VHH binders against Bifunctional D-cysteine desulfhydrase/1-aminocyclopropane-1-carboxylate deaminase, mitochondrial (DCD). Designs and how they scored, part 34

Target 1, 364 residues: Bifunctional D-cysteine desulfhydrase/1-aminocyclopropane-1-carboxylate deaminase, mitochondrial (DCD), of Arabidopsis thaliana (Mouse-ear cress) (f4hyf3)
Amino acid sequence: SPPSWASHLRPLPSHTFSLAHLPTPIHRWNLPGLPNGTELWIKRDDFTGMELSGNKVRKLEFLMAEAVDQHADTVITIGGIQSNHCRATATASNYLNLNSHLILRTSKLLADEDPGLVGNLLVERLVGANVHLISKEEYSSIGSEALTNALKEKLEKEGKKPYVIPVGGSNSLGTWGYIEAAREIEEQLNYRPDDLKFDDIVVACGSGGTIAGISLGSWLGALKAKVHAFSVCDDPDYFYDFVQGLLDGLHAGVNSRDIVNIHNAKGKGYAMNTSEELEFVKKVASSTGVILDPVYSGKAAYGLINEITKDPKCWEGRKILFIHTGGLLGLYDKVDQMASLMGNWSRMDVSESVPRKDGVGKMF
Below, E stands for the ipSAE of ESMFold2; O stands for the ipSAE of OpenDDE; V2 stands for 0.75 times the mean of E and O plus 0.25 times the DockQ between their complexes.

## First folded at step 14 (VHH; framework vhh_7b2m_4)

Design S4 (from S1 with K110R; at its last look DockQ between E and O 0.01; V2 from the best seeds 0.00; counts 0 for: pae E 13.6 > 2, placed apart)
Fold by ESMFold2, look of step 14:
Structure S4 (fold): chain B 364 residues (1-364), chain A 124 residues (1-124)
Amino acid sequence: as target 1 above (364 residues)
Amino acid sequence: EVQLVESGGGLVQAGGSLRLSCAASGFTFSTWAMGWYRQAPGKQRVVVASITSGGDTYYSNSVKGRFTISRDNAKNTVYLQMNSLKPEDTAVYYCAAGIPLTDYLEGEVRYRYWGQGTQVTVSS
């Protein structure tokens, strides 16, 4: 059943699949250089799984349940060539004995060539997803709805029963993934022996469903935190409108601009990184042990730190929850660009002998 | 079959110059990006320079201003002119061919084919 504070939303999902490993941990994140009294905490949604992992699996728990209820034998979805959503959908489809068809947009040069086996694409091809390449230009000209509908019609003529999942799983049904995440956070805080309460929630925005869900849950529920979304593509005005559409589809009766503050963190654009962004990801990893993906969580965290640096007084004393949305597999697509930033390796020197306790041989 | 054959490596005095060549066969050279990578003893292989099919170039910070990548589509050959060589440039240099993945990287290419490498040793 839904949280009581969300039971008025329509339509209510009938059931879900348990695909993610939940609840995910909330713990302190000791990023250096924060203002006096500012606490940064992290929600580890990167731990929702391994190959299925990330914020996308929370959405898929609802979407895949609907696909099965409709007796689908096939799932169609669409995204960029390194889409975490497409990878999670392919994996979830195999869990549920469904075929998956992925429409993956890439550069014009790559659309006619073998796209390789890096990162998310390795997992998709290993699990046997049906990969359909299109160019970024075709995607822009035709649009995701028309592209998925065309594939749907083709598969229906072949006797299949496809279920279409939109970009990023971001429709009103998929929004329930992060409405439930808000309940999860409430329960985690209620079980604590202290009075921990977050002033702010920070999350990356790629396709809008995550920020719609968490912001609505915070607004309707007990969290009441200010939600800051950092857009990694398009711009904030686009996402305010997109989120409004999701809220309207839930009959929520709230304005997106009242429940979320959207910041531009796209840099050079979706899935493209500046050197500064990659240096930041490396710095966070070396300083804290937390591995941010450069496409989503890395851009969001970089954007947050830039906002704090610009106006530290605004952030003093605040308790901030950063939602880590996963995406580690996408880091493998940045290896060449990051190579000069990485730590060294060496051959272990074992030429020296060390006397053993019993005096025989040498120790490693 | 795709083949990339490097040549032009050798021993050179610090401050000197070398020109590496990579002869390519088995694919449509003019439509592919080409690159040079190097691997010093005990280190990971890293990018040195790359050039797109359209002639746009990228250089690592350690070689910018000293090295020049170029291509000759009529000869299916990519070159690396290395000037003002330093002992730190000592490495095995590899030629690579690939298709740019502009959606993920700016100024870099994911490479599919690799040469066997040519040794460059810079003495001081």
Scores: ipSAE 0.000, ipTM 0.165, lowest interface PAE 13.6, mean pLDDT 86
Fold by OpenDDE, look of step 14:
Structure S4 (fold): chain B 364 residues (1-364), chain A 124 residues (1-124)
Amino acid sequence: as target 1 above (364 residues)
Amino acid sequence: EVQLVESGGGLVQAGGSLRLSCAASGFTFSTWAMGWYRQAPGKQRVVVASITSGGDTYYSNSVKGRFTISRDNAKNTVYLQMNSLKPEDTAVYYCAAGIPLTDYLEGEVRYRYWGQGTQVTVSS
């Protein structure tokens, strides 16, 4: 059943699949350079699974349920060449014995070539997803909905029953994923003996569904935290409008501009990183042990630090919950760019004779 | 405020030509993909042609070879030259502003802005 504070929303989901490993943990995140008294905590939604890792599986628990209810035998979705959503969707599809088709956007030069096996592509291709490459130009010209619909029609002519999941799983139904996440956070806080309450929630924004859900949940529920979204593509105005559409689709009766603050954090562009961003990700990893993906959470965290730096007094004494949305596999696509940041290796010197004791340790 | 204003529609005989114009304002025109859609009575709105910010063009199969989409960034205008018109081309034609200039899009790609439409009627 939905949270009591969300029971007025329509339509209500009929049921969900249990796909994610929940609840994900919340723990202190000791980033350097925080203002005095500011506490940063992190919700580890990267721990929702392995192949399913990240924020997208929360949406898929609802979307896949609808797919099955509609007697779909095939799932279609779309995203970037390293889309975490596409990877999670492909895997979830196999969990439910559904075929998957992924439309993956790449450069014009690469659209006619084997996309390779880096990061999310390895998982997608291992699980047997059908990969359809599209150029960025084609994608921009045609649009995601038209592309997925075209593929749907094609598959229907072939006798398939496809269910289309939009980019990032971001529709009204998918929004329930992070409405439930808000409830989960509430429950986790209630379980604590301390009176931990968050003033702010921070999360990356790629397609809008995550921020729609968490902001609505925070607004309607007991969290009452200000949600800060850092958009890693497009622009804030786009996402305000998009989120509004999702809210309206749920008949929420709230204004997106009231419940979420959206910051522009796209930098050079989606899935493009500056040297500073990558250095930041490396620094965070080295200082805290938390590995951020450079596309989403990395940019969000970088954006947060920038905001704090601009006005540290505004953030003094505040408790902030950062939602890690996963995306580790995408980091492997950045290895060439990050190589210069890595220097901690040496050749073990075994020039001197080292006696081996028989029976001690493995030989192979 | 974003505005898309279509013009150039009307009645034309089969085999004739029309040129639609869409004047855009309220956004950075040069960074957006633009498109033309049409909706015939009782049918769904369908894409006719699109042009990226970079000038790449795409056409539906039904209009390929007959229609040409172009843009003038200096005038913030997108055009649809329609030649060899057929009765089947009768529809309300809509101008749309699609995707901002982002090489990589993870967000939902929707046409963000629409015009009010202009009627095109092709008589047999």
Scores: ipSAE 0.006, ipTM 0.249, lowest interface PAE 12.8, mean pLDDT 90
ESMFold2 (binder alone), look of step 14: mean pLDDT 82; pTM 0.824

Design S5 (from S1 with L105Y; at its last look DockQ between E and O 0.03; V2 from the best seeds 0.00; counts 0 for: pae E 25.2 > 2, placed apart)
Fold by ESMFold2, look of step 14:
Structure S5 (fold): chain B 364 residues (1-364), chain A 124 residues (1-124)
Amino acid sequence: as target 1 above (364 residues)
Amino acid sequence: EVQLVESGGGLVQAGGSLRLSCAASGFTFSTWAMGWYRQAPGKQRVVVASITSGGDTYYSNSVKGRFTISRDNAKNTVYLQMNSLKPEDTAVYYCAAGIPLTDYYEGEVKYRYWGQGTQVTVSS
């Protein structure tokens, strides 16, 4: 059943599947250079699984339950070539004995070629997902809804019963994944012997469903933390409107601009990184042992540190929960761009073998 | 509303057996750790047995080999089978539910919810 503070939302999900490893850890995250008294904490949603890892599996617990209720035998979804959502969907489909079809957008030059086996693609192709490539130009001109509908119609003519999941799993039903995450955080805080409360929650925004869910849950529930979303793609105004649509689809009766503050962290755009962003990911890894993906959590954390640097007094004394949304498989797509930042290596110094006393060497 | 309701307590002669049950509601039972505690007259409440969400069990030394904790996730129920009871087992027995803390400094289960307790009395 839903949290009591969310029981008025409509429609209520009827049930869910248990796919993610929950609850995920909340622990201190000691980045250097924070203002006096400022505490940074991290929620490890990158630990929701290995092949299912990331924020997407929380949404899929609701979406896959609906797919099965509708008697689907096939799941269709869409995203970028290294989409963590598409990888999680392919994996979850296999768990549930469903076929998966992934529409993956890539550069015009690469759309006609073998996409390879790097990162998320390895997992998707290993589990047997059906991969359909399109160019970014086709995606922008046709749109994700029309593209998925075209594939749906094709599969229906072949006798399949497809269920379509939108970009990032971000519809009003998928939003329940992070409404429940807010309840999870409330319960984790309630079990502490201290009175820890977070002033701020920080999260990457890629498709909007995660930030809609966590901001609504914080607003309606006991957390009451100010949610900062760092957009890694489209402009913040787009996401305010997108989140409003999700809230309206839940009949929440709240204004998105009242429950979330959306910051621009797009940089060069979705899935593209500046050298400064990659240097930041490397620095966080070396100083804390936490590995941020460069597409989502890396951009969000970089954006947060830049905001703190711009106005440190605004952040003094605050307790901040950063949600690590996973996505580490996408790091493998950045290996060449990051190569100059990597640490050194050496061949291990090994002592000479013990000489034989009989005067004969072992050469054969 | 989280509720834990114990049952199965009573008066029993030494050497006898009792089975305690704890019916749970108001939370996702399968993801929580569960435990049985007891408080003897004039003593502090102490752990008897616990079981993780994954089914791993712990027993205090005083009951090991005589008591068995189990859980039935389909029935949202935790059981304590108590065999070879001794007068020293006389206590109020409490069911407890907790969620793992993930703070690196406090990486243990902290029990948030407690039942009202059920009396177990073992006569000599």
Scores: ipSAE 0.000, ipTM 0.093, lowest interface PAE 25.2, mean pLDDT 85
Fold by OpenDDE, look of step 14:
Structure S5 (fold): chain B 364 residues (1-364), chain A 124 residues (1-124)
Amino acid sequence: as target 1 above (364 residues)
Amino acid sequence: EVQLVESGGGLVQAGGSLRLSCAASGFTFSTWAMGWYRQAPGKQRVVVASITSGGDTYYSNSVKGRFTISRDNAKNTVYLQMNSLKPEDTAVYYCAAGIPLTDYYEGEVKYRYWGQGTQVTVSS
């Protein structure tokens, strides 16, 4: 059943799949640079799976259910060349014995070439997703909806029954993923013997579905935390409007500007990182052991620290929940940029004094 | 195309045993949950037993201790060993496969794919 505080929303989902490994853990995150008395916690939605890792699978649990309800045999979705959503969708499709088609946006120069096997591409191609490359220019000029519809029509002519999932799975139905996440967080807090309550929730924003769900859930439910979204593309105004559309689609009766604070964390652009951002990701990894995706969660965390630094008094004594939305595989696309940040390697010096024994130990 | 073919059903006396088999094809068997359902005349189809891809098992209260569900991934087959059968166990038994689909309103969980069923009759 839906959360009690969300039962008035319409339409309600009819079905859902259990795809993600839930609940994801919440633990203390000792991020450097926090003001006095500020507690940072992290919701590890990167632990929702391996190939399904991240925030997108929560949406797919609902979206795939609708696909199946509609008797789809094929799923179409779209995203960047290293889209976590596309990877998760491809894998989820196979779990459900559906074919998948991914429209992946890349540079004009690379649109006619083999996309390779880096990061998310490896998983997508291993599971046998049909990859359709498109240039950024074509994507911008045509639009995501038109592109997916064109492919849908093509596949229909081939006798397929495609179900289209929008970018990031961000529609009203997909919003339920993080409405449920809000409930999950509530339950986790209720289970605790301490009186942990979060003042703030922080999350990256790429397509709007995640922030729509978590902010609505926080607003309607018991969390009542101030949700801070850090947009990693477009601009805050775009996402306020987009989120509003999702909210209206659910007949939520709330204003996006009331339930979420959207900060611009785009930096150089979507999936583009500054040296400072990458250094930050490295620092976070080295200091906390938490690996942030440089496209989403890394930018969000970086943005958070910047906001805190600008006004530390405002954040003093607050308890913040940061939602890690996954994206580890995307880091492999940043290997060249991050190479200079890596160290701590050496050639092992094996002296003659080290006994060499044949057949002892694992040799391969 | 997903196919589930049940076998092993038949007539048995109360207290007897049967072993049902379900041969599966058309999907990666090892990654899918499997289950057995049954439907008695005039009654709703109900879950009997389920086994996850990882091997975790679930049993309905009515069959606990008597039935055992198992799977052989090498053979793409799921089994239902039914011991100490009772007349109340008389039903058409259905093999089921797939990621569980949960009704969002009622919380009911069911599998996506079904076999044709095999008749099990337990005489008193």
Scores: ipSAE 0.515, ipTM 0.792, lowest interface PAE 0.8, mean pLDDT 93
ESMFold2 (binder alone), look of step 14: mean pLDDT 82; pTM 0.828

## First folded at step 15 (VHH; framework vhh_7b2m_4)

Design T1 (from R2 with Y58K N61D; at its last look DockQ between E and O 0.91; V2 from the best seeds 0.62)
Fold by ESMFold2, look of step 15:
Structure T1 (fold): chain B 364 residues (1-364), chain A 124 residues (1-124)
Amino acid sequence: as target 1 above (364 residues)
Amino acid sequence: EVQLVESGGGLVQAGGSLRLSCAASGFTFSTWAMGWYRQAPGKQRVVVASITSGGDTKYSDSVKGRFTISRDNAKNTVYLQMNSLKPEDTAVYYCAAGIPLTDYLTGEVKYRYWGQGTQVTVSS
């Protein structure tokens, strides 16, 4: 059943699967250089699974249930070549004995050749997903809806029963994944021996469904935290409109601009990193042990720290929950750019532990 | 192609025992949950017992202590040992498999794959 504060939303999901490892931990995250009294906490949605990990599996619990309830034998989705959503969908499809078809956009040079086996693509090809490459230019010209519909029609002519999942799993049904996450956070806080309450929730925005769900849940439920979304692509005005569409599809009766603040964290653009962003990811890893992906959570955390640095007074004394949305596999796509930041290695010298055959020494 | 084939049904006297088998193929038997359901004449199909991929079992109240579900991964088979049978146990028994699909409003669970069923009749 939905949270009581969301039971008026329409339509309600019909079914769900239990795919994610929940609840995910909430713990302190002591980044250096925070203003006095400012607390940063992290919710580890990167721990929702291994190959299913990240914010995407929460959405897929509803989307895949609808697919199965509709008697689909095949799932179609679309994204960038390193899409975490496409990888999670391919994995979930195999768990559920469904075929998956992934439309992956890449550079024109790479679209006509073997795309390789880096990161998310390795997992997709290992599980046997049907990979269809398109160029970024074709994606921009044709659009994700038209591309997925074309593949759907092709597969229907072959006698298949495809179910289409939009970019990032971000439709109104997928939004329920993070409505439920808001309930999960409420319950985790209620079970604590203290009265921990967050002033702010911070999350990366790639396709909009996560921020729609968490912001609506915070608004309708008991959390009442100010939600900050850091967009890693497009611009904030686009996402305000996109989120509004998701809220309207739930008949929520709220304005997106009232429930979420969207900040631009795009940098050089989607999936492209400045050296400063990569240095930040390295600094966070070395100082805290938390591994941020450079495409989503890294840009969002970098954006948050920049906002705090610009105006520390606005952030003094606040308790901030950062949602780590996963994406570790995408880090492997950045190894060349990060090489100069990495720690050194050495060949282990084993000669000193073995005495010479004809000499005198200690045996160990 | 996923196939579930039940066997072992039949006529048995009250107080007797019967062992149902479900032979499975077309999926990774050791990784999915399995269950037994039954449907008495004129009634809805209801759960009897379930077993997870890890071997954890659950039973309906009406059969606890009398029925035992088990699985043999080497034979790709799930079993239902039915002891102390009562006339009320008379039903068609169905084998079910998969990751459970949950009705979001009611919490009712169903499986994607089903066998054709085997009749169990318990005479007094």
Scores: ipSAE 0.604, ipTM 0.841, lowest interface PAE 1.0, mean pLDDT 90
Fold by OpenDDE, look of step 15:
Structure T1 (fold): chain B 364 residues (1-364), chain A 124 residues (1-124)
Amino acid sequence: as target 1 above (364 residues)
Amino acid sequence: EVQLVESGGGLVQAGGSLRLSCAASGFTFSTWAMGWYRQAPGKQRVVVASITSGGDTKYSDSVKGRFTISRDNAKNTVYLQMNSLKPEDTAVYYCAAGIPLTDYLTGEVKYRYWGQGTQVTVSS
């Protein structure tokens, strides 16, 4: 059943799947650059699965449930060439014995070429997703909905029953993923003897569904934390409007501008990184062991540190929960740019005089 | 294509036993939840027993202690051992497969795939 504080929302989901490994842990995070007195915790939504890793699977628990309830045999979704959503969707589809079609946006030059097997593409292609490449220009001119609908119609003509999932799974139904996440966080805090309460929640924003859910959940529920979203594409105004649409679709009666603070963390653009951002990701990895993807959580964390640095007093004494939204595989797309940051390797010096006591190892 | 084929049904006297089998194909059996449902004449289909991919079992209150659900992953088969059968157990029994679809409001589990059913009749 929905959280008590969300029971008034309409429409309610009809069904849900258990796909994610929940609850994801919350632990302290000693992020470099934090001022004294600021306490940072991290919600490890990157631990929601392996191939399903990240924030998207929470949405898919509802979206895939609807697909199955509607007797779909095929799922269609769309995203960037390294979309975590698309990867998770493809994998989830196979879990449910559904075929998947992914429309992946790439450069004009690459749209006619084999997309390769880097990062999320490896997983998508391993699970047998049907990959449809489009150029950024085509995507912009035609639109996400039109593209997915076109493919839907095509598949229907072929006798398939496709279910379309929008970009990032960001619709009113998908929003329930992080409404539930808010409940989960509440429950986790309730089990703590130290009465931990967060003043702030920080999360990356790529399509808006995550921030819509978590901010609404925080607002309606017991968390009452200020939600800070760092947009990694478009601009804050776009996402305020988009989130408002999702809220309105749930008849929440809440203004997006009241429940979430959206910061611009786009930098050079979606899936584009500055050297400083990559250095930061490396630093965080080396210092904390937490691996941030450079597209989403990396930019959000970088943005957070920048905000704190700009106004340390505003963040003094506050307890912040950072939501890691996954995306580890996306790092493989950045290996060329990050190579110069990696220098710690050597050839192991093995002496022939060291005898093996336990026989001969087998590798083949 | 997912296929579920039930067997083992029939006529039995009250107090007797039956073992139902469901042979599954068309999916990775070991990773899916399986269940047994039954539908009595004029009644709705109801869950009897379920077993997760991990082997966790659940039973309806009416069959607890009498029925046992089990699975053999090597044979892609789920079983329902029915002991101490009662006339009230008379129904068509259906095998179900899939990651359980849960009703968000009620928590009721629904399965995606169903067998054709096997008749179980318990005489008084």
Scores: ipSAE 0.438, ipTM 0.788, lowest interface PAE 0.7, mean pLDDT 92
ESMFold2 (binder alone), look of step 15: mean pLDDT 81; pTM 0.816

